# Ledger of designs, part 33: VH-VL binders against Large ribosomal subunit protein uL3c (RPL3)

Target 1, 266 residues: Large ribosomal subunit protein uL3c (RPL3), of Bigelowiella natans (Pedinomonas minutissima) (Chlorarachnion sp. (q7xyp4)
Amino acid sequence: AAAARASSSALVALPGGRMIEVPHMTKDYRDVKVCSRQRKWEIREHMRDPIKMGLMGTKAGMTTYYDDEGIAHPVTVIALEAGNVVTQVKTKETDGYDAVQLAYKETRDRTIPWPERQHLRKHGNVKAMKHLKEFKIADVSEFTPGQQLKAEELFEVGDLVDVSGTSSGKGFQGSIRRWGMKRGPMSHGSKSHRQHGSIGCSATPSRVYKGLKMAGRMGNERKTVKKLPVMMVNDEEKYIVVRGSVPGKKGTIVELRPTKIVGKHC
Below, E stands for the ipSAE of ESMFold2; O stands for the ipSAE of OpenDDE; V2 stands for 0.75 times the mean of E and O plus 0.25 times the DockQ between their complexes.

## First folded at step 18 (VH-VL; framework fv_zigakibart)

Design w6 (from u6 with heavy chain S54T; at its last look DockQ between E and O 0.17; V2 from the best seeds 0.00; counts 0 for: pae O 10.8 > 2, placed apart)
Fold by OpenDDE, look of step 18:
Order: structure tokens, then C-alpha cells, then sequence
Structure w6 (fold): chain C 266 residues (1-266), chain A 119 residues (1-119), chain B 107 residues (1-107)
């Protein structure tokens, strides 16, 4: 067993300035297997049924926690602010698809457009919320407008979740950083150290193909990190802890969705 | 002026059902949750649950699941609570109380409905 | 369930007295506490929300304080109209629970 270098708990700041102490990682983490280097996880046989519904949260930050064996785990704390209330249930009959719409992050009424405000009132009698997101799920019958979802009812330690959010903006970046392109020689008279290089052929097609990877804005786009294990769920303190990093900076909104498990759960 | 007016006192036999009504006025009925609280004679207050008039979502105290059924009629601005399979220990004053969305305190109360269960 | 332990159960006081009622929660509930006044045969009346927020129309002699697990309701100068039963209530977690009540009676 590896020796732990840090205490068994860490302090993390949640939105609003509240500090929480997150204890040791539970052994339940060990119930998740890695299928590949790309963080493909499989659920062991003793794991519960797949998650039925997702939640929205706020990225509070990252920290390192140690399990009982002294193994360090990088984790992201996701705060659960006011919200995660069902605003609308869409069905195949009414809308052509099954989904549950959630509202998240309470805000003042005046900050929400009138149509949106009316929507929230009409369907779920929900306070003004800043974010609305739909979650496509297989069975929407368990959800009703106005329903407050709880994390502990939806998530358990060891569950796999896909976390979506807006990635951090990095501004205009070169091809090396943006796309992982290699640089040119630094010596031997090279004048193309970090230049993009060729962008196509002259005769055919005599144009640059659309979508060619080039320098440009990096980040600030929707990204999903898949199959992250849930490490902790605490409705009392209003946070979820997942292993690994999630898109965005501290304070950004993220969506926790059930992981789609295909094949051998990889 | 916000007012919650409940139905009159009820006397029922064991095993019977009773439906209590709570008519709201003086505010937009759908802007608030309607909670129900009971108080047995000489006892404290017990939260039973609430209903969101919009959408009809209900949340019950586990103690009253299967005992109490909450409904609402938005057109009448009235909330209802039905108690089934009445027992002697269901004898109490039942209150409807207004609560803000996501807030668990009650700013306006009905006058209460006394339900007496006797053989 | 969160248990709200209210003390004392009965309090005898005179007009003009400073009265303090305490409510202790079985776990930390931040400031999600309300105080109610109930007179015989009447519905409870909300006095204070969020542990210290005085409701409209409630006399300023009423005040609430506390956070976490200990909460207090204070009446700075007891008036004849204040003799009643007082209840604390938590709304941090469902099911919402009340204290046992404090009967404030005339000495």
C-alpha cells in the first residue's frame, strides 16, 4: 500500500463562500475498472443499475484525496446549488422524444426574460433559474414538473457519469497547442519552428478544405468527459465528487449525465 | 389579504376517509406551495407534506405516505387533503399552510380543520 | 429525521421580562429555522424565518438568533399578548420538523 502524503480530508470552497471538508475516498472507487487508457470504465457485477437521470452542478474545484490504501485520487468537487428542479417533462406523444428539463441556479426574477419566466411558472411553478437543460432518458414517468431532484437518490458512489460543460477559453492558439501538431526542427537552418506548414495541394483540389485544422480560438466550447466515477455524494452539504477533471473553470455550470454503457461496459 | 379558509370539522368512524379542503385567496394560488400540518390534541406540530399546485407534484412525510393524499384545483384555488383508513390516532387539527417555492417555512395558515375519529 | 429539541417546555414570566427560548437541532441546519407563535384554538403564526428574519407585522421585541445547531428566540420585553406557545421549525431537510413547543405563561 502506498503511503499517504496528505491528510485524509481536504477543504474545498463552494459557491457562495461556504467551505466544506471532504473526507477520505471510499473503497467503492475500486469497484470501477478501467477498460482503456481513454478512461473507459466498466461497471463490476456488484454495481447498481445504471443512473436514471442527470443533474446540473457548479464546478467548485479540484483536489486530491487519498483512499484507505493511501492512493491519491484527483477529484473534482461539483457543488449543487439551488435548482435541479423538473420544469417540464417531454414525451414522445407530446414532443416527439422523451426528456426531462431541469432548471438550475436560482436567480432573481428580473434577470429572466418574461417568456422564460412564464415557462417556469407554467410547467413546474419553479423560481427563476438561470439555466435550463434537457436530459434525454428512457423513462420519464417517474418525473413530474416541480419535482426537486436529490443527488443521493440519483447517484451512488461508484456510478459512472458523463460530465459536460463549457471548456475553459484559451484564446487564439497556434496549431501546436490547439491540435497537438508537432513543431519543425529547431536547428539545421529551420525557419519553421512552430509554423503550421502545408495547408493543402496546389493542383488538386487547389483549395483549403473546410475543417482543416489550423490556428484559431481554443476552448470555450462544449466538451464532455465520459465515464467519470462518482466518489462522493452529499446532499446535506450539496456537492458531488467525481474522479478526474471536468470541463470549465471554477464556477462554471456542468451537466452530469448517465454514462452510456455499450458492449462490455467499456 | 392572504387568506386560507379550510372546510369544517369532521367526525368519522374508524376505517372511513375524509377530505379536507383549503381555499386560498388574496394571492396567486399557483405561486406558492401548499403544505399540510397536523396537530394532535395537546401535542406538537407535524409536517405532513406539500403540493405544488402547478404540475401537481407532491412530497409527503414518510409517516403519512399512504395515509394522506394531496391534490389541488387551480381553477378553484383550492387544495385538498384526503385521509384514508382513519384511526383514532388520526384525531387532530389539520392545517393548510402556504409556503414559498423551495422554502420550508409557512407564512400563512388556514384556521385548521378538526378531524375526530371515534367509534 | 432532524430532531428539534426545544427548551424549556414551560416558561413562567411576567410582563416586562426578557424571555429566551432555545432550540437545538440534532445536526447542523445552517439558518433554516423558523419560529411560530400559537395561541389556544388558533393556527400558528410565523414570527421569524431564516433564524433571524422578522416577519412583517411582528413586533420588534421579537428577535431570533443562531446558526448551525443552536437557535434562540428572544422577547426583549414581554407583553400581555405574548403569552402563548412557541415552536421552532427546521426546513433544512425534509421532513420538516418542529420543536416540542414552549408554553409561555404568566407568572
Amino acid sequence: as target 1 above (266 residues)
Amino acid sequence: QVQLVQSGAEVKKPGASVKVSCKASGYTFTDYYMHWVRQAPGQGLEWMGYINPTGGYTKYNEKFKGKATMTSDTSASTAYMELSSLRSDDTAVYYCARGEIYEGYFDYWGQGTTVTVSS
Amino acid sequence: DIVMTQSPSTLSASVGDRVTITCKASQSIDSYVAWYQQKPGKAPKLLISDASSLQSGVPSRFSGSGSGTEFTLTISSLQPDDFATYFCQQYDESPYTFGQGTKLEIK
Scores: ipSAE 0.000, ipTM 0.495, lowest interface PAE 10.8, mean pLDDT 85
Fold by ESMFold2, look of step 18:
Structure w6 (fold): chain C 266 residues (1-266), chain A 119 residues (1-119), chain B 107 residues (1-107)
Amino acid sequence: as target 1 above (266 residues)
Amino acid sequence: QVQLVQSGAEVKKPGASVKVSCKASGYTFTDYYMHWVRQAPGQGLEWMGYINPTGGYTKYNEKFKGKATMTSDTSASTAYMELSSLRSDDTAVYYCARGEIYEGYFDYWGQGTTVTVSS
Amino acid sequence: DIVMTQSPSTLSASVGDRVTITCKASQSIDSYVAWYQQKPGKAPKLLISDASSLQSGVPSRFSGSGSGTEFTLTISSLQPDDFATYFCQQYDESPYTFGQGTKLEIK
């Protein structure tokens, strides 16, 4: 029983049917809800960093890992399907702003109309792909049309990422879950800091929902889940693992971007 | 005049690696994908994968993932395929073949490179 | 993976004969079929693309037809140079796959 909770061993299916076992992982993320003057200065220095390149992926599934303390943490496996190839590179001189367009998820040629295929041919001689997405970044000079981006070159274990995607469509049946009857703050951080009885942590801010409950359609809109720690990056087996949940159901296309804000202010 | 010239025959021991070259001429190397196709002695043809010489995007047949590594050198108009951890059943003729980006058939082929793996 | 099944596996014929080689796909692939000729010790040579489009320089005695799951290569009047092994190939979806081949031999 207790020994079984010491490892994250559940299998997750990638697109194409390949199975991945996510092994036990040491907890690598941090909850940056500290208010020391030195810590605030460090966070502000990080926020001045230039906006860096991201990637696209496909939600493959969720599993659980157990940290050194035996606490269960949900993780999401994001598959890296064929693609993440640079196409158009925009500069202030050519287009009035700096951006890199990525193509993701190779498809058969006949799925893509001729004008879109000509766009891909013009910008790097790229195979037909289902998704094109623009990433506005600070420095486009490192990127050339046709370049394949690799997740291990862009992300390290412990990095924080923002993951964007379309939430699950649930209509009015989803209204209860969207607003919920739960009260507590929305936190994706570890419980270890709070459950260990820190006597001097009374200044920690709480996050609560407003009491406003609205009827409406839940899902089918773009959402970004911020500050998810990267738990594993594997370009050879074509997946990334992040801590927590990401928008959408299995098969949802997601965009991973480096987090601009690393911690919280007091 | 389109021509694909491959490196010469190789004899290797099990566990070794080999790198086959394919020198292209008579066309703009970066306008076409380069494919690799295997033919074991007395057997049919197996597609192994391709590389886009522009930027190095690759796609492999799952059967050969981890076995083959495809690269190219655009300044030399040359594609390469490296086979690792060779076994006796890797003995075959390996062809490079040119394909138009939105076509999956091969209009020009190299002469083939025989790789023999024996102890 | 799309399986391409060729028949017959071997075929004996005389100069002047009309021959037909059949290729069946395990799923519909529209017209995304190519045909190749391979002589002993040589690389394959493309004959036909898009099920029926002759490659430049291929004699008009070669023809292809079919759509969906069944495709044929026809040689209307065999010449001595036509004795070789023939392969079909689908390119609708990767991995691209070949038929097992049809060896066309002199009777």
Scores: ipSAE 0.584, ipTM 0.791, lowest interface PAE 1.9, mean pLDDT 80
ESMFold2 (binder alone), look of step 18: mean pLDDT 94; pTM 0.960

## First folded at step 19 (VH-VL; framework fv_zigakibart)

Design x1 (from m6 with heavy chain S54T; at its last look DockQ between E and O 0.47; V2 from the best seeds 0.00; counts 0 for: pae E 11.7 > 2)
Fold by ESMFold2, look of step 19:
Structure x1 (fold): chain C 266 residues (1-266), chain A 119 residues (1-119), chain B 107 residues (1-107)
Amino acid sequence: as target 1 above (266 residues)
Amino acid sequence: QVQLVQSGAEVKKPGASVKVSCKASGYTFTDYYMHWVRQAPGQGLEWMGYINPTGGYTKYNEKFKGKATMTSDTSASTAYMELSSLRSDDTAVYYCARGDLYEGYFDYWGQGTTVTVSS
Amino acid sequence: DIVMTQSPSTLSASVGDRVTITCKASQSIDSYVAWYQQKPGKAPKLLISDASSLQSGVPSRFSGSGSGTEFTLTISSLQPDDFATYFCQQYDESPYTFGQGTKLEIK
């Protein structure tokens, strides 16, 4: 038998039980100083940048980052489970605003209703996913339905992100009935309840209401923690690390968006 | 008329890599997922994963993460699977198989590609 | 992972016999079962999906039944072309898994 090493104390569990060891990071991130004239100009310049694409992830846990001066900083590991696949791309021409819809966290057919399954097929031929979320961004032209997003292509170490979470406890309470669809009719190819488009596409209450319940509507209360530095991005091991805490308990689905810097920063 | 034609048999040494191709015809390549299934000599069938040719999304059986890499070329209607760091226990017949996006059964199969990893 | 257990592992029969192969799932999988036939040196061929739906071009002597955890493939009158290995497969939950196979041999 091989001997185990005692140095595994920094392990973080990802969904599904896989353990990763997040290396102690050696990069030092400079504190924001009292606003000088130059710093105020820099803030205004960032406010003119276009809104960029974000991702979804799952809170896996927290660990400690030690900077070069030995100061301990709490960091949160956010797992990148299967997903972050582009489904619907909305444009000002078709929908009156520019947005990209992402599907996140693959699930079984019986956890989503047939209209949502047809939506996913029509928009990128995407497998059943547990969560669908829109990201309103400045330029949607580089995104196509079915596209897999990579965290390393979207975020760099040192970027500031806003992390939003949906109510984490309501997933365990669950509704007694989900979406009102029976499994049997879907398995026989029954198409009597096809979805008629994206959220808000039809501009009628009945279509918007059904689309609004497709993903994440349960517990639609949200909290956002702003301006968290990205400490590490690793697409191979499927995680991203941010400094500080993020909303929710371990297992909470979170949305990472590039920070929009607003207001006085000093 | 639906047909999946795979690349020919491969003999490799341990540590090498191999890339198996699967050319589809008789249907719209991007309307279906492409799955890969392995069969070791004298053994049963083992699902390895799939690719959505639209956008390139993949899902792997955990057993084959880091071993297999699935890609596709929609202009050539061809799916690929690359096996890295080959070992003797990777010796098997590898099949491509077509599946609907919501169904995990396979209505059409390639002829299989035998990959032999010797010594 | 859902384990599919086939019974028997090997079955000897004669032309004209009625043959039944069973497959048991380690958890309920509703009707999400497919059956395949594989001849030596050939790829599997889909026979049945959704536990009982016969695929186009498959002879009507093949039938499937079951739901939940126990499923059967029945060949009503065995023909010489039917001697092969048969697999069940679940597709309710990823990773999709196959039974170990049932080899149907000439008696």
Scores: ipSAE 0.000, ipTM 0.516, lowest interface PAE 11.7, mean pLDDT 77
Fold by OpenDDE, look of step 19:
Structure x1 (fold): chain C 266 residues (1-266), chain A 119 residues (1-119), chain B 107 residues (1-107)
Amino acid sequence: as target 1 above (266 residues)
Amino acid sequence: QVQLVQSGAEVKKPGASVKVSCKASGYTFTDYYMHWVRQAPGQGLEWMGYINPTGGYTKYNEKFKGKATMTSDTSASTAYMELSSLRSDDTAVYYCARGDLYEGYFDYWGQGTTVTVSS
Amino acid sequence: DIVMTQSPSTLSASVGDRVTITCKASQSIDSYVAWYQQKPGKAPKLLISDASSLQSGVPSRFSGSGSGTEFTLTISSLQPDDFATYFCQQYDESPYTFGQGTKLEIK
């Protein structure tokens, strides 16, 4: 029985209300794990040629579509709004480290503080942008102030990227939800079902150690999901598609960086 | 004195492309944005987009995305606009206009380039 | 997009007349309005920026006023050289948009 190649396309709304159609994922991504536990030998050969620079984007949403074999893959569409312009190039000589500062998401000029406007004027004569972020890179020589970065020039299908953003806020949470602690007995007269339990000893150290995991605010923190494969890059439609989920809600800003591969089993 | 000098009138067939040039003089080319504005015969003015000559950052009016491509050559102090897949409704006078970074009005204009699309 | 509604579309006046052209924005745009004069076969000329700032070389008979959603261009005493088409333009938000124009004709 010829497995009916379910040509599934998914529609995703970009900022501004524009709809895009996400095409089928190619066969090449089936073996790519959407986790930080990807082994070095499982990394695609193209990763040997490192991505030079990162980008900022806006999380547009998630969708699921099928590859040519009918396998479902979760993907995140990252919109590339107006921006990703180089504002400042920092070097070891001038600033003590190598980095490229990008401006992202064009905004009204009046919404930007005067010092920041002057900074953008001085560095690349760039229009008012809502977000400024630095990307540390090994070689900054290829970047100049005012330069518009293009996603298709920086990323290729199959590249692995680290996506950073602010995670969704969850408010004040108990130890079980926040830290994955186990609950107490539910029977035998127990009254400590979801309580934290012991938080230390009496004589030694006679205090609660700083950093002890307890109930508290959860989320709204900078998080990075590592080694996400790029599924599609489209500069015309201004979006990037990555496999897996990225931090934050729809509409939040995310940073795409080249994956840092460390260790033999990275 | 600030001057923007555009290329001459163009007559094209439907489906063709045209590239209009705008040479700037009398000021530092990279200190200002170059905007493009269209005016169809007997119609009003339409902002098409701008280019930052420094670095080549562009912003297009959505209406002209895919139709217009703006480029610049800093060495020549010249801005370019290419119109692709020309149609009869692309017949218009096209102006380049200078704009400041934080000022969205246009203080100097080119003389305009008439593009006529006819079968 | 911000819509600039200019009125009237056509205005007939005589030399010496006081003329007022109005432009209404679809939303508040503070004072980010410019006025242009365009003569037949010529490029637009900037007259007023920031709703009321007269450009260098523009006669003092031209004045602009307004804030928010309503803007006016006034010519205190019309001169023969003033017969042209006038446009308002907003630059509060991209895309920048123009009014449809006011053709000032001799009566």
Scores: ipSAE 0.564, ipTM 0.803, lowest interface PAE 1.2, mean pLDDT 87
ESMFold2 (binder alone), look of step 19: mean pLDDT 94; pTM 0.959

Design x2 (from m6 with heavy chain T58E; at its last look DockQ between E and O 0.39; V2 from the best seeds 0.00; counts 0 for: pae E 4.0 > 2)
Fold by OpenDDE, look of step 19:
Structure x2 (fold): chain C 266 residues (1-266), chain A 119 residues (1-119), chain B 107 residues (1-107)
Amino acid sequence: as target 1 above (266 residues)
Amino acid sequence: QVQLVQSGAEVKKPGASVKVSCKASGYTFTDYYMHWVRQAPGQGLEWMGYINPSGGYEKYNEKFKGKATMTSDTSASTAYMELSSLRSDDTAVYYCARGDLYEGYFDYWGQGTTVTVSS
Amino acid sequence: DIVMTQSPSTLSASVGDRVTITCKASQSIDSYVAWYQQKPGKAPKLLISDASSLQSGVPSRFSGSGSGTEFTLTISSLQPDDFATYFCQQYDESPYTFGQGTKLEIK
């Protein structure tokens, strides 16, 4: 008797204090694993209808809820604040590459520098936005300056997206934490438990190679989590739900991009 | 001369919807934002939101989210506002008003559309 | 939301009088204030923008002043055509908000 585990929904706070209820996950996503290559055939089928364009969003938070079978899934709610308006369309002819520039998160006009305001005025008569980002896409012909992009038009449940953002800063970290290096012996008179160890040779090359992994600042870097399935899209409530975690803390800006599938086994 | 001409008065039952139009003339429709402002009988003015006719970017007052939907037709130089699930407290005069991109004041107004919700 | 508190709610005056209407913002909004005149059954008319910028076609007897949190609309010499309701509006931050209005009546 498959104990009908009660499906649960979760509440998540969006920017501005509005609460949303994240609905149950459907069984269609039960076997989808984050960063997994195990079901390449399912991914390939998805690639038949590729996502055309990305969006910017704000990480609202993470939650866990259960699907119809009682399986727990971690999800990230990405709020879609005011924005995601096309400001500029770049083409190979004009700029040397194809891209669409989006403006995101409306702000006070006075907080935007004059040149940027003029840029927004010229390109789509767009209000002052805090963030401008370019999305390189294959076909820019469908986009025009001033165009408001809608999440439901760009994303569907089941789509795979790459989510990019700035990772959480962790400060200065040792080699073990930063690079996953192993410890030295803890016994037998060892005094090198967490030390880096050798950093090079004597005569050749008689220097430390650039890029040698050492202690240093960790985090606060652009990171991308790939192949996250979209679980829900809601333009009315202005959020997207993706399975898995995304870079950054709550309130940080993230970029949702179509997943790039490279190779036969991706 | 800049003119904003709104549709006529509407009388609706509770639960119904109404769509108010605002036809703009005398200027380039896409160069300015169209705002909507409500005024209940004997009350003050409430900003409802705006639409950028150039591309359709919309921003709503939170109070009117889910109540009002703003649209525009550039070919007709007309802005539209639809009010859904009308209640008695939605009875008001609704104005369209022109606003510049970086100027949040309204230099030209429509004549107003009276929407009356009564059982 | 920024609250605009307008005072007085009602003002009785005579032709030729100097009248002053005040609008107080709940927070500093620099000079991003507009003033409107509304007559019964008519749409509001913009009188002043940026706290003190008189609009074209508006009589010079109208003036606006203020910055930060306190703003004033002044009519130097009241004319018969000036009896109406006046509104202040802030546009520093969305949502844009209006004062509750001042009804200027004939004494």
Scores: ipSAE 0.573, ipTM 0.812, lowest interface PAE 1.2, mean pLDDT 87
Fold by ESMFold2, look of step 19:
Structure x2 (fold): chain C 266 residues (1-266), chain A 119 residues (1-119), chain B 107 residues (1-107)
Amino acid sequence: as target 1 above (266 residues)
Amino acid sequence: QVQLVQSGAEVKKPGASVKVSCKASGYTFTDYYMHWVRQAPGQGLEWMGYINPSGGYEKYNEKFKGKATMTSDTSASTAYMELSSLRSDDTAVYYCARGDLYEGYFDYWGQGTTVTVSS
Amino acid sequence: DIVMTQSPSTLSASVGDRVTITCKASQSIDSYVAWYQQKPGKAPKLLISDASSLQSGVPSRFSGSGSGTEFTLTISSLQPDDFATYFCQQYDESPYTFGQGTKLEIK
């Protein structure tokens, strides 16, 4: 990817206004790497980092974080509520793929259905939790049902994480705002969506003709914000701070996953 | 047959820490959560939190977050609670108590450990 | 947090008396109430769970009742062994909380 970057901005101005083309040297013999883009991709697939375990949290809010050098960063605080307990561990032998199921946000026992409670008891004697999410990871051998995950064991300051959650709802939006159409009826289904009101209060619109641009909900969809640096991890006070914004409003449940590294430079 | 035996009384100075043990016998230690409850002199009972011995999941009463740390050693069938940054108002009797996963009440209690914090 | 309020705080009674201790919750907790007996210098002993379920080995003179926000522990005929402090406890939601206690004293 270094050769690719150089080819996209190769021209350099010298003193006196003369322009030259920067040479491209793509060979790299240090390890298994090769000089061409194609061969470097093949090597990267072999050497890329395995998918590591993540955890869940709750968006607590945004603020300004001043690092040790005094530089201000816009940050989001993600609370670690009671939970992040391993329940079911899936392997290729048992389930055909490797995954770890995580329980998050303890609740009253009677809040969740009996079958789910029995699932939790079977898989680690775990208290009733509001959220169960599966994390597909490369190596499940380190995880045992009932195990409490700690953020400081999974993440370090400076790590990059992908944060997933449901984006903030904007409510029902007319076709003009959502799709940039002129004000007034422009689509086959416009009437039905504007009359959706209190009947059929669903985050998902009713089935419509495919490809038609219609009024509908804006936001309130699953989104992942990638490559957010971890600014602070505190298991004692139960929070993680990441730089930037995360999906959803205060109180939104989010999933933090280590960023998947595509590859090195070429 | 179920028995919870706690460590002996402790006298500490303000700012010190103390670790109370609770050895369980007569049942499978990892099948039940271990709770901790405190009782200040002449006062009522306060639930402090619990630990699941089969994985170390722990939950604390907000009042005691940062004050108490609960751990367990499954090979010794023993639960521990460490109190840090002791103040004189931490003087109390501390009990371990066995709780079922979904029942929420405590059918067996330790004898109590008196922790005294004095200058 | 659910506040459990016991009444009375102190109760004087004679052997053979019928006594009733009341516990009120700050919100509805269905029947998720336990009652404990504690003698001086000893750990609490569970008497009643689920508002009315008597624990094994507890004398039948103890009974519990109530649902929602108001619960009672009744001792039908006091015995000398019953003079102690009694606590109610809710276990509907964390943090689990106890009443302030009712000291049952011999008259």
Scores: ipSAE 0.353, ipTM 0.672, lowest interface PAE 3.6, mean pLDDT 77
ESMFold2 (binder alone), look of step 19: mean pLDDT 94; pTM 0.957
ESMFold2, look of step 20: ipSAE 0.308; ipTM 0.643
ESMFold2 (binder alone), look of step 20: mean pLDDT 94; pTM 0.957
OpenDDE, look of step 20: ipSAE 0.399; ipTM 0.767

